# VH-VL binders against Large ribosomal subunit protein eL28 (rpl28), part 8

Target 1, 132 residues: Large ribosomal subunit protein eL28 (rpl28), of Dictyostelium discoideum (Social amoeba) (q9gs21)
Amino acid sequence: MSQDLVWSIIKKNNAFLKSSHGLTLSAEPGNLRNKNSLKYSGLARRTTIDVAAVNGKVVVSSKIVKKAAFPAQSKKTTTFSTVNTRKTARFVKTLATQYAPELRAAALGRLHRVQSALRSAKKAAARKAKKN

## First folded at step 19 (VH-VL)

Design T77 (from T69 with light chain S31M)
Fold by ESMFold2, fold request of step 21:
Structure T77 (fold): chain C 132 residues (1-132), chain A 120 residues (1-120), chain B 107 residues (1-107)
Amino acid sequence: as target 1 above (132 residues)
Amino acid sequence: EVQLVESGGGLVKPGGSLRLSCAASGFTFSNAWMHWVRQAPGKGLEWVGYIKSKTDGGTTEYAAPVKGRFTISRDDSKNTLYLQMNSLKTEDTAVYYCARDDWGFAMDYWGQGTLVTVSS
Amino acid sequence: SYELTQPLSVSVALGQTARITCSGDNIGKYMVHWYQQKPGQAPVLVIYDNSKRPSGIPERFSGSNSGNTATLTISRAQAGDEADYYCQVWDYSYDYVFGGGTKLTVL
């Protein structure tokens, strides 16, 4: 039962993060921050950062324009436990700052939400186990 | 008091193998990412590789010159980090340090090093 | 790969201010860490996150990072500061990178 609760939280956060990142990038073509870049190459060569909860851990996935030789799955992923909150935040901040600064605030905000959801789900599962 | 003590260095012929150990104390070893860093005589520091904490998946990464020849492992029950070095070359001659990764990707504590000499 | 360049040597008069540079393309986007290594000893972290000091490091050690250059500054240089100094970053694509090191000589 606690697994189902955990997965329902993870599914909602994961879907939100992926949809928000793609939608946000697509919705900014008229911002005029890089008009020529958006006109000629915006979506075809964009860097992406995804943050999700998988099996009770935080998974950060990326596709980097300068590092197109990822494994056959076309994603680079890194897993962190919930106890390494500071290191995970530093990892996401550093990745975004170096390769996609426009995504930094969104990626860190989503990381915080994913970490909060995982903490809540673990606490709920632990309370249920203690009642037994 | 955080302490890291390397051991297992020595003289070995090219093509040989050697295993280094790093005994850790004074911190929660199982939560730490750990590094090996080497320094050839009279030269600068060179990153060799790391191992993540088991809680973060326990995976390893290596610098290109050692990839496929060196293996980093850990035994959290003994608070010990290992470096297995195979197919050793003369350019692997160095003092080998173990170091603890902090939360910010710096190496905040270092051992005193163990010398590995690879020569005929 | 990502390259960090340091001068091979820097000299400073006793009591004066030493500045050791670490140059890299857009190094200002990185968190730079600095290590001191005295002869025959292990490296010691003296600055992390560009400008922060670990416990036990005197306030005369400071750091900055902007643009393409990070700088370790040692004010009121003492004979005991004579050592090799290394900068280091973590890069998402190239992992842990050290500079080549700078020998500080206190005259």
Scores: ipSAE 0.473, ipTM 0.779, lowest interface PAE 2.3, mean pLDDT 83
Fold by OpenDDE, fold request of step 21:
Structure T77 (fold): chain C 132 residues (1-132), chain A 120 residues (1-120), chain B 107 residues (1-107)
Amino acid sequence: as target 1 above (132 residues)
Amino acid sequence: EVQLVESGGGLVKPGGSLRLSCAASGFTFSNAWMHWVRQAPGKGLEWVGYIKSKTDGGTTEYAAPVKGRFTISRDDSKNTLYLQMNSLKTEDTAVYYCARDDWGFAMDYWGQGTLVTVSS
Amino acid sequence: SYELTQPLSVSVALGQTARITCSGDNIGKYMVHWYQQKPGQAPVLVIYDNSKRPSGIPERFSGSNSGNTATLTISRAQAGDEADYYCQVWDYSYDYVFGGGTKLTVL
């Protein structure tokens, strides 16, 4: 099934749609901007990139279709610690550039936000520990 | 100074097993991704596999020719990288290098290598 | 599998500029690394991320990458530059890939 066809089916009706102030947003996995659009749809796109925080680590997930004729989709997940920021950034950059250039900016943006959140969480935890 | 020293190479028969070691010093080994790369006599460099740092999950990846036969592991307490080679084949004959990946998917430091010869 | 193609050999006159190419499908999208290997020695990283030099590598070594070709450039070639040179990339599907290597001869 083509991504366009999938999008036509799910764009108005999926479990991840959220309405806020007249805007339709999406909380679907793989949506780097939380926008309800084909470009950022983690469900409809053949190729997706996602960056998330899981258990204090950065998790990069991708679904990549190599050949149109062989739609064998492989989902891969790579985990990085917060100490390997260079490698993580390079990984995301390379991944996006190679397989989804249109998502490069969004993916890197998400990465920075995730890393920032993880750092903040770590600091908060440390502060709490000192107070107890 | 970063140093990597491979050991454990030698002569082994086809179907045999061998375990290589790489002793690391001069850097925080526990944070490093480590690779094995081999070079057959008179041939080019061939990636064998790598192991991530424990903090990055400690996962391993292998080249297709060695997948299922070779296992990479590490002992961070000993600053040592290992390559367990099982079901060895003649085509596995090579100098085996350990290398550090600290420059983002590049090997910035290499050992001098250890020779593995698989022959009947 | 992703493949990198290098010429088998390149010759350069002493003091001249050598260029070693590494070709691959859309290699310009990759971060290309280069290694120097002298006879009987371990490889040495001379360029990483297309054009960056590790500490201790002379400025004579430079790299570029665009389209389908990455290039290692060695200016003012010295006798000591005679070696095998390998390009390398990381591919998410195929992991780490080396080129076949190029023998540089300094005449």
Scores: ipSAE 0.546, ipTM 0.867, lowest interface PAE 1.2, mean pLDDT 91
Fold by ESMFold2, look of step 20:
Structure T77 (fold): chain C 132 residues (1-132), chain A 120 residues (1-120), chain B 107 residues (1-107)
Amino acid sequence: as target 1 above (132 residues)
Amino acid sequence: EVQLVESGGGLVKPGGSLRLSCAASGFTFSNAWMHWVRQAPGKGLEWVGYIKSKTDGGTTEYAAPVKGRFTISRDDSKNTLYLQMNSLKTEDTAVYYCARDDWGFAMDYWGQGTLVTVSS
Amino acid sequence: SYELTQPLSVSVALGQTARITCSGDNIGKYMVHWYQQKPGQAPVLVIYDNSKRPSGIPERFSGSNSGNTATLTISRAQAGDEADYYCQVWDYSYDYVFGGGTKLTVL
């Protein structure tokens, strides 16, 4: 199935979550949901974990700021298919545990919402395909 | 049951090239991330690199000593993992294992390995 | 890069308990996996996620991880446990990292 069709169905079924798909989670306390009220460039210096739906797949993106090791200077991105839900959850949990335990619950909650939205969009697309 | 069988090892002169294969069976190969790990004679295990499943983007990562010289690829229609080794050095002499990545980012199944000897 | 340090060798008397360590900075935040390799054979996963056993691995193999040290414990050591043992983690920045290996000798 076309990734553009899946994405359009995701937008329809999960409009409530659309603004959250582009939101970067940061290790800065108290500001995970107030992107519009913050100067977002100030959060770019913190460890970030982002979980979003891109082209019908789950994309986990992270920047790591760690003084003891060679600090990551660019975003590292990992893509997971919707069939790899356990591996995706393990990756997000392990990454957060290593570098941003404060974000672990929020990142896993975001992952669950994105995975649920993708499942719902696929079911809706399947019903439409059966009719036609 | 899961099986991984490496082949294609042999003797190669420095600067030469060699392609290794790993035949997989007993699991859905197209959903698996796969590794190459090597072990020089009498030495420890050294991670070489991995390739993601095509469903997860099919991209590769490599250990620093092999970047630019080694290429990992896969053919899901043949359930086969490949390692193309170019510009071989004597330091690349090792037994090469293929291994399957599990959901926990461990290597849960390994092949028996194939020996690559790089010698003048 | 992230480093894992293991002793080169550990000896244990037959029937006694062996402990093989894997040291790393803040390794307690990692999931540590352990592999057994007998001479001329491929490695075999014996412990994953710090303390869990794959099917077919006897209960006398156990693992722990806290602070800066992970430990593989082999109780009632048998001659067949004589092998090299490697710890391994996944790290976001450096991907897959192995310890240097420990040769276990059963006396």
Scores: ipSAE 0.467, ipTM 0.763, lowest interface PAE 2.5, mean pLDDT 83
Fold by OpenDDE, look of step 20:
Structure T77 (fold): chain C 132 residues (1-132), chain A 120 residues (1-120), chain B 107 residues (1-107)
Amino acid sequence: as target 1 above (132 residues)
Amino acid sequence: EVQLVESGGGLVKPGGSLRLSCAASGFTFSNAWMHWVRQAPGKGLEWVGYIKSKTDGGTTEYAAPVKGRFTISRDDSKNTLYLQMNSLKTEDTAVYYCARDDWGFAMDYWGQGTLVTVSS
Amino acid sequence: SYELTQPLSVSVALGQTARITCSGDNIGKYMVHWYQQKPGQAPVLVIYDNSKRPSGIPERFSGSNSGNTATLTISRAQAGDEADYYCQVWDYSYDYVFGGGTKLTVL
């Protein structure tokens, strides 16, 4: 099934749609911008990249559809600590550049937000620990 | 200065086992992804496998020819990378290099290698 | 498996420009890395991410990548540039793939 066909079916009806101030947003996995569009749809796209915070770490998840030389779809998940932000950024950048260049900016943006949130959470936890 | 020094190479019979070591210095070893790459005599470079940093999950991947026979591990307290080679074959004969992957996709520093010869 | 193809050998006159190619299916989409290996020595990274030079690598070394071919260019070739050169990529399946290597001879 083509991604266009899938999108035509789910664009108005899926469990991840949220309405806010007249806008339709999406909370679906793989949606880097939370926009209800084919470009950012984690459900409809054949190739997806997701960046999330899980248990204090950065998790990059990808579904990659390779062209004629590699017909098989591959799903991979890579976990990174927050101690090496450069490596994580390079991974996301390279991954997107090779397989989904249209998602590169969005993926890096998400990464930055996730890393920032994780750092803030760690600081908050450290403060609480000192208080007790 | 980054240094990688391989050891443990030698002569072994087919079906035998050998354990290689790579001593690392000059960088934070615990944060680095590390690779093993081998080169048969007079041949090209062949990737063997890698191990990620512990903080990045410490997972390993292997090339198809060595999968199930070779195991990569690390001791961060000793700044040492290991390659356990079991069920060795004659085609495993090669110089084995350890290499650092600081970039995540390329090997920016290499050891001088250690020779493994598998022969009857 | 993804495959990279290199010429077996390339010759260049002293002071001239050498070009070593690395071919692969849609290699232009990949980040290509290059290694230099002199006889009896370990490989040295000379180009990464298609065109970037590690510290200590002369500006004479450059790289490009488009379509189905990546190219390592060595300008003003010196005797010391005589070596084997390998291209390498990373595939999403977590495979690291090397080319077969090219022997560069400086005449």
Scores: ipSAE 0.632, ipTM 0.887, lowest interface PAE 1.1, mean pLDDT 92
Fold by OpenDDE, look of step 19:
Structure T77 (fold): chain C 132 residues (1-132), chain A 120 residues (1-120), chain B 107 residues (1-107)
Amino acid sequence: as target 1 above (132 residues)
Amino acid sequence: EVQLVESGGGLVKPGGSLRLSCAASGFTFSNAWMHWVRQAPGKGLEWVGYIKSKTDGGTTEYAAPVKGRFTISRDDSKNTLYLQMNSLKTEDTAVYYCARDDWGFAMDYWGQGTLVTVSS
Amino acid sequence: SYELTQPLSVSVALGQTARITCSGDNIGKYMVHWYQQKPGQAPVLVIYDNSKRPSGIPERFSGSNSGNTATLTISRAQAGDEADYYCQVWDYSYDYVFGGGTKLTVL
C-alpha cells in the first residue's frame, strides 16, 4: 500500500490526533514535529525517523522500506548516550541524508530537544539526591 | 598518545578457533566505539565488525562473511577489545587491525595489526 | 551490498597533483573517509567527512564528494605519498564499506 493511500485513510481519523487552538496536531510515534501531515506522519510514511528519550538515553528509531529485496518493514533502533553528542548528531544526519533528506532538519531539531531534556532531568535528579 | 596493540594472531587449522586482543591506551576506552578490520595478504581493507560503547548500548554489528562465527567483546576495566573467531576458514587469513571510531563513523586510530593464518 | 569502486593504480610525477576517485551509487549522500596505507604499516586516516583533515595531515591532502564520485586530491606530490589509498563510507543498512584501494605511484 502506498503511503499516499494510507495517508488518505488516516489523516482525519487516527488515535493520535489532537486539537489545539484550531490546529490539528499529531502525537503519533515517528512524527518529529507533531504536525498532521504526510511529511511528518510516522504511520503513513514508508521511511520514518524517530528520536526519543528512553531511560536517560537517546534512542533513534527508523523504519525503512527497501524497494528491492525485502518488502518487510525493517525497524532498527540505535541507542546513544548524552555524552557523545557529535556522534549522535552525525548518525541522525547521515541516516536522514541517506533515506529521508526531507526529515533531516526535523530529526536534528528533535535530537536537540531530547538531549536538552535529558540534561535537565539529570541535573534535577542530582539536586534531589543531594537533598536526601 | 593513543595506542592500540593487537595480539593473539597465529597459525590455526580450518575449523579452529582463535581469540584476538587489542590493548588500548591514551584515551577513555569505555567511551569509544571499536572496530575490527582485516586485510588479506596483498588485498584491500575489509570491515569485520564493531562494538559500541556501553553507554551507547554496547551493541555489535558484523560483516556478512563473519556473522555467526565471530564475536566482538570488550572489557572496559582492562581497556581491551576482543575478537573471538570460531569456525575459521582459509578465507579468514589476514592481518587483523583494531581501530577506534571517534570521528563519526571513521577509524581515526589503528593498531599495527596481528596476522592470522588459517591453513591445513 | 553497497560497493565502492576505486582505480587499481594512479601515477603522479613528483610535485604534481594526484587525484584518486571513489565511485558509488549516490555516494554524494555519504560522508566519505580516506585512509593512507604504506607498505607494512597500518592505515592512517587522512580525510574524514568528505573534506576534513585530521590533525597532523598536511594541507596538500584534500577531499571532495559529489554525485557518484568522491575524490582524494594530493597536491605537490612527494615521494612519501606513495601508498595505497582506501575510501570508506558508513551505510545505515550495510554498515562500514571500504573501496578496493588505489596504489599511488610517485614518479
Scores: ipSAE 0.745, ipTM 0.905, lowest interface PAE 0.7, mean pLDDT 92

Design T77 (from T69 with light chain S31M)
Fold by OpenDDE, fold request of step 21:
Structure T77 (fold): chain C 132 residues (1-132), chain A 120 residues (1-120), chain B 107 residues (1-107)
Amino acid sequence: as target 1 above (132 residues)
Amino acid sequence: EVQLVESGGGLVKPGGSLRLSCAASGFTFSNAWMHWVRQAPGKGLEWVGYIKSKTDGGTTEYAAPVKGRFTISRDDSKNTLYLQMNSLKTEDTAVYYCARDDWGFAMDYWGQGTLVTVSS
Amino acid sequence: SYELTQPLSVSVALGQTARITCSGDNIGKYMVHWYQQKPGQAPVLVIYDNSKRPSGIPERFSGSNSGNTATLTISRAQAGDEADYYCQVWDYSYDYVFGGGTKLTVL
């Protein structure tokens, strides 16, 4: 099934849609900007990139179609420490450039937000520990 | 100064096993991604596999020809990288190099290698 | 699988410029790294990220990558530059890939 066809089916009705201030957003995995659009759809796209914080680490997940003629999709998950910011950024940039150039900016943006959040959380935890 | 020293190479029969070691010094080993690369006599470089740092999950990846037979591990307390080779084949005959990945998916430092010969 | 293709051999006269190519499908999307290997020695990284030089590598070594071809350029070739040269990339799906290597002869 083509991504366009899938999108036509799910764009108005899926479990991840959220309404906020007159905007329709999406919280689905693989949606790098939480926008309800084909470009950012983690459900409809053949190739997806996701960046998330899990257990204090950066987790990059991707679904990649290797050959257009073969629907074989591979999902990979890669984990990075918060201390390896350069390598993580390089990884995400390279991945996007290779398989989803249109998502490069969004992926890097999400990465920065995730990393920032993790740093903030770590700082908060450290402060709490000092008070005890 | 960054140093990598491989050891454990030798002669082994087909179907046999061998364990290689790579002693690292001159850098924070525990933070480094480490690779094994091999080179058959008179042939080119062939990536064997890598192991990530523990902080990055400590996961491993392998080239298709060695997958299921070779295992990469590390002991950060000893600054040592290992390559366990099982079910060895004649085509596994090569100089095996350990290498550090510090430049974003490039090997910036290499050991001098250790020779593994698989022959009946 | 992703494949990198290099010429088997390249010759250059002393003091002249050598160019070694590495071809791959849309290789311009990749960061290409180059290694020098002299006989009986371990490989040495001479170019990384298409065009960057590690510390200690002479300015005579340069790299470029565009379209389907990456190129290692060695200007003012010296006898000591005689070696095998390998290009390498990382692909998310296929992991680390080396070219077949090029023997550079300095005449």
Scores: ipSAE 0.786, ipTM 0.910, lowest interface PAE 0.6, mean pLDDT 93
Fold by ESMFold2, fold request of step 21:
Structure T77 (fold): chain C 132 residues (1-132), chain A 120 residues (1-120), chain B 107 residues (1-107)
Amino acid sequence: as target 1 above (132 residues)
Amino acid sequence: EVQLVESGGGLVKPGGSLRLSCAASGFTFSNAWMHWVRQAPGKGLEWVGYIKSKTDGGTTEYAAPVKGRFTISRDDSKNTLYLQMNSLKTEDTAVYYCARDDWGFAMDYWGQGTLVTVSS
Amino acid sequence: SYELTQPLSVSVALGQTARITCSGDNIGKYMVHWYQQKPGQAPVLVIYDNSKRPSGIPERFSGSNSGNTATLTISRAQAGDEADYYCQVWDYSYDYVFGGGTKLTVL
């Protein structure tokens, strides 16, 4: 319930990031049983993980619960090239497992889709260059 | 065959500076994240910091005791990792290892180490 | 900061099974890696991702991780297994963390 209000506030403070990095994942897609009761401590406490393709690289953006009171100051962005696909997957899995396990499947699914899109775009570009 | 060879260790007075090198071979150095790890005599392993591959942005992270005093850099054209140590303290006395980060955030290959002694 | 605790020493008789523990708050949510270090030598990775062996590490080495404890198990202990053993994790907030090390003595 009150998670929708927190989400709205987070979206407002992160507008530039969302326009560059795609849809931000949140605890809202997770299991609802006791979720809101466990995550609200009087601060707008919601860990978010976003995975997007930006300029041919994978960009993982996160807001960690313990700094949620300062959304613009609590955002962390980490960039990976397509060369390190396994390390990128490990990074996202580890972050989610440690700080937002309810987001793990969604974040990894999004990562796989982003990595697949980047592989397909790279193959298409290489095919075009070879034909030309 | 992966090889990592540290050099540049020695005796330095407190407040001094020293630069360590780690020569790498047998792998694509430019795609690897690289670490410095230290071990004081008779003590355990202590992470010092890492540098990401340049392909992943080349940024660094440091353990709190060395932030602001140590700088990790790399020269991919020479396959060499560096550790610049400034404002050295006696507690910085250790064997310094360079290590390669595995895809799983482990250190799969280590150099033999170089000894740094900080003593007045 | 995230802390990993290991016993200072463990003894095992030749041919028996050694178990070295690494304790941390909810360490079961981490990927735990283990290193062997013989005197005067660099560490060698012997277990990664809780339970996986790098190439060249004998199957006598195994690992597990659940709850608050990760365990390195060395079956059929040999004299050459005498070394210091370190656990290590990567934490998103605290980066790379090593345990304090355990000296394994083979009797």
Scores: ipSAE 0.426, ipTM 0.733, lowest interface PAE 2.5, mean pLDDT 82
Fold by ESMFold2, fold request of step 21:
Structure T77 (fold): chain C 132 residues (1-132), chain A 120 residues (1-120), chain B 107 residues (1-107)
Amino acid sequence: as target 1 above (132 residues)
Amino acid sequence: EVQLVESGGGLVKPGGSLRLSCAASGFTFSNAWMHWVRQAPGKGLEWVGYIKSKTDGGTTEYAAPVKGRFTISRDDSKNTLYLQMNSLKTEDTAVYYCARDDWGFAMDYWGQGTLVTVSS
Amino acid sequence: SYELTQPLSVSVALGQTARITCSGDNIGKYMVHWYQQKPGQAPVLVIYDNSKRPSGIPERFSGSNSGNTATLTISRAQAGDEADYYCQVWDYSYDYVFGGGTKLTVL
């Protein structure tokens, strides 16, 4: 089977997965529902964790709110392949535990959904490649 | 059956350069994050840096004392990790270990180390 | 940067229980790993994830972590346990951090 064909199917599915699974989680006190978060804050600084599928990989993005006397936020991204599922889960759990423990369950749930979607997309791509 | 073997250590003058290598076997090298850790004679362990697997982006991170002077690279076709050390200082004198970080953000296997001595 | 503090040395009588501490601000939020290093040898992972043993590590090695202190416990200390012990964490912002090491002497 042609690697170009397989990559085209995977890229097509990755674009959908990125669109379907990207959502920012906030660590602002009392704001655990993104739909209403901005009504409370206005100028609030928030620690966020996002987990998304991008180009067949898991991408974890964060903004870390540092001490109150230091108003800047540090933005980071980290990429994991689908073969490193255990390390990816450990990374997300550890990040949340250290910097936003109230987001831990939500971030891990999001990771599970993203990983499941990536497995399903790879199975679909492999099935189409075999038919061709 | 995991094995890590460092080589390339030796005596070098301050300002000089040296390249270390670490030959890996007994595991899927291309999936692992790999580290360098050093230990000055009679002193404790000091993290030097790591390189991610290529599939996880292949990026590197370094401890502040070596940032800008040391470069970690990998050749997955040869199962080999490298440390390029430039602008060496006397403070860089240490045994250099390579270590594997497979999934737990811990160094579960270590090589026996190679000695780098930086002196005039 | 994040700091881990260990006592410089700990002594234990043969057959007794040794406890080696690793102190850090809110270390209970970290996964703490422990390494044993005998003279002239490479470090060996003896505890990971606060309390888990890799295969080949005897049950007399155990670990705990809460609050500001993680502890490596070695019950029924043997002469072969004499070594340096290092704690280590991974921090999302500061990466890999080792403690300064503790020399365990078995009397």
Scores: ipSAE 0.436, ipTM 0.752, lowest interface PAE 2.4, mean pLDDT 83

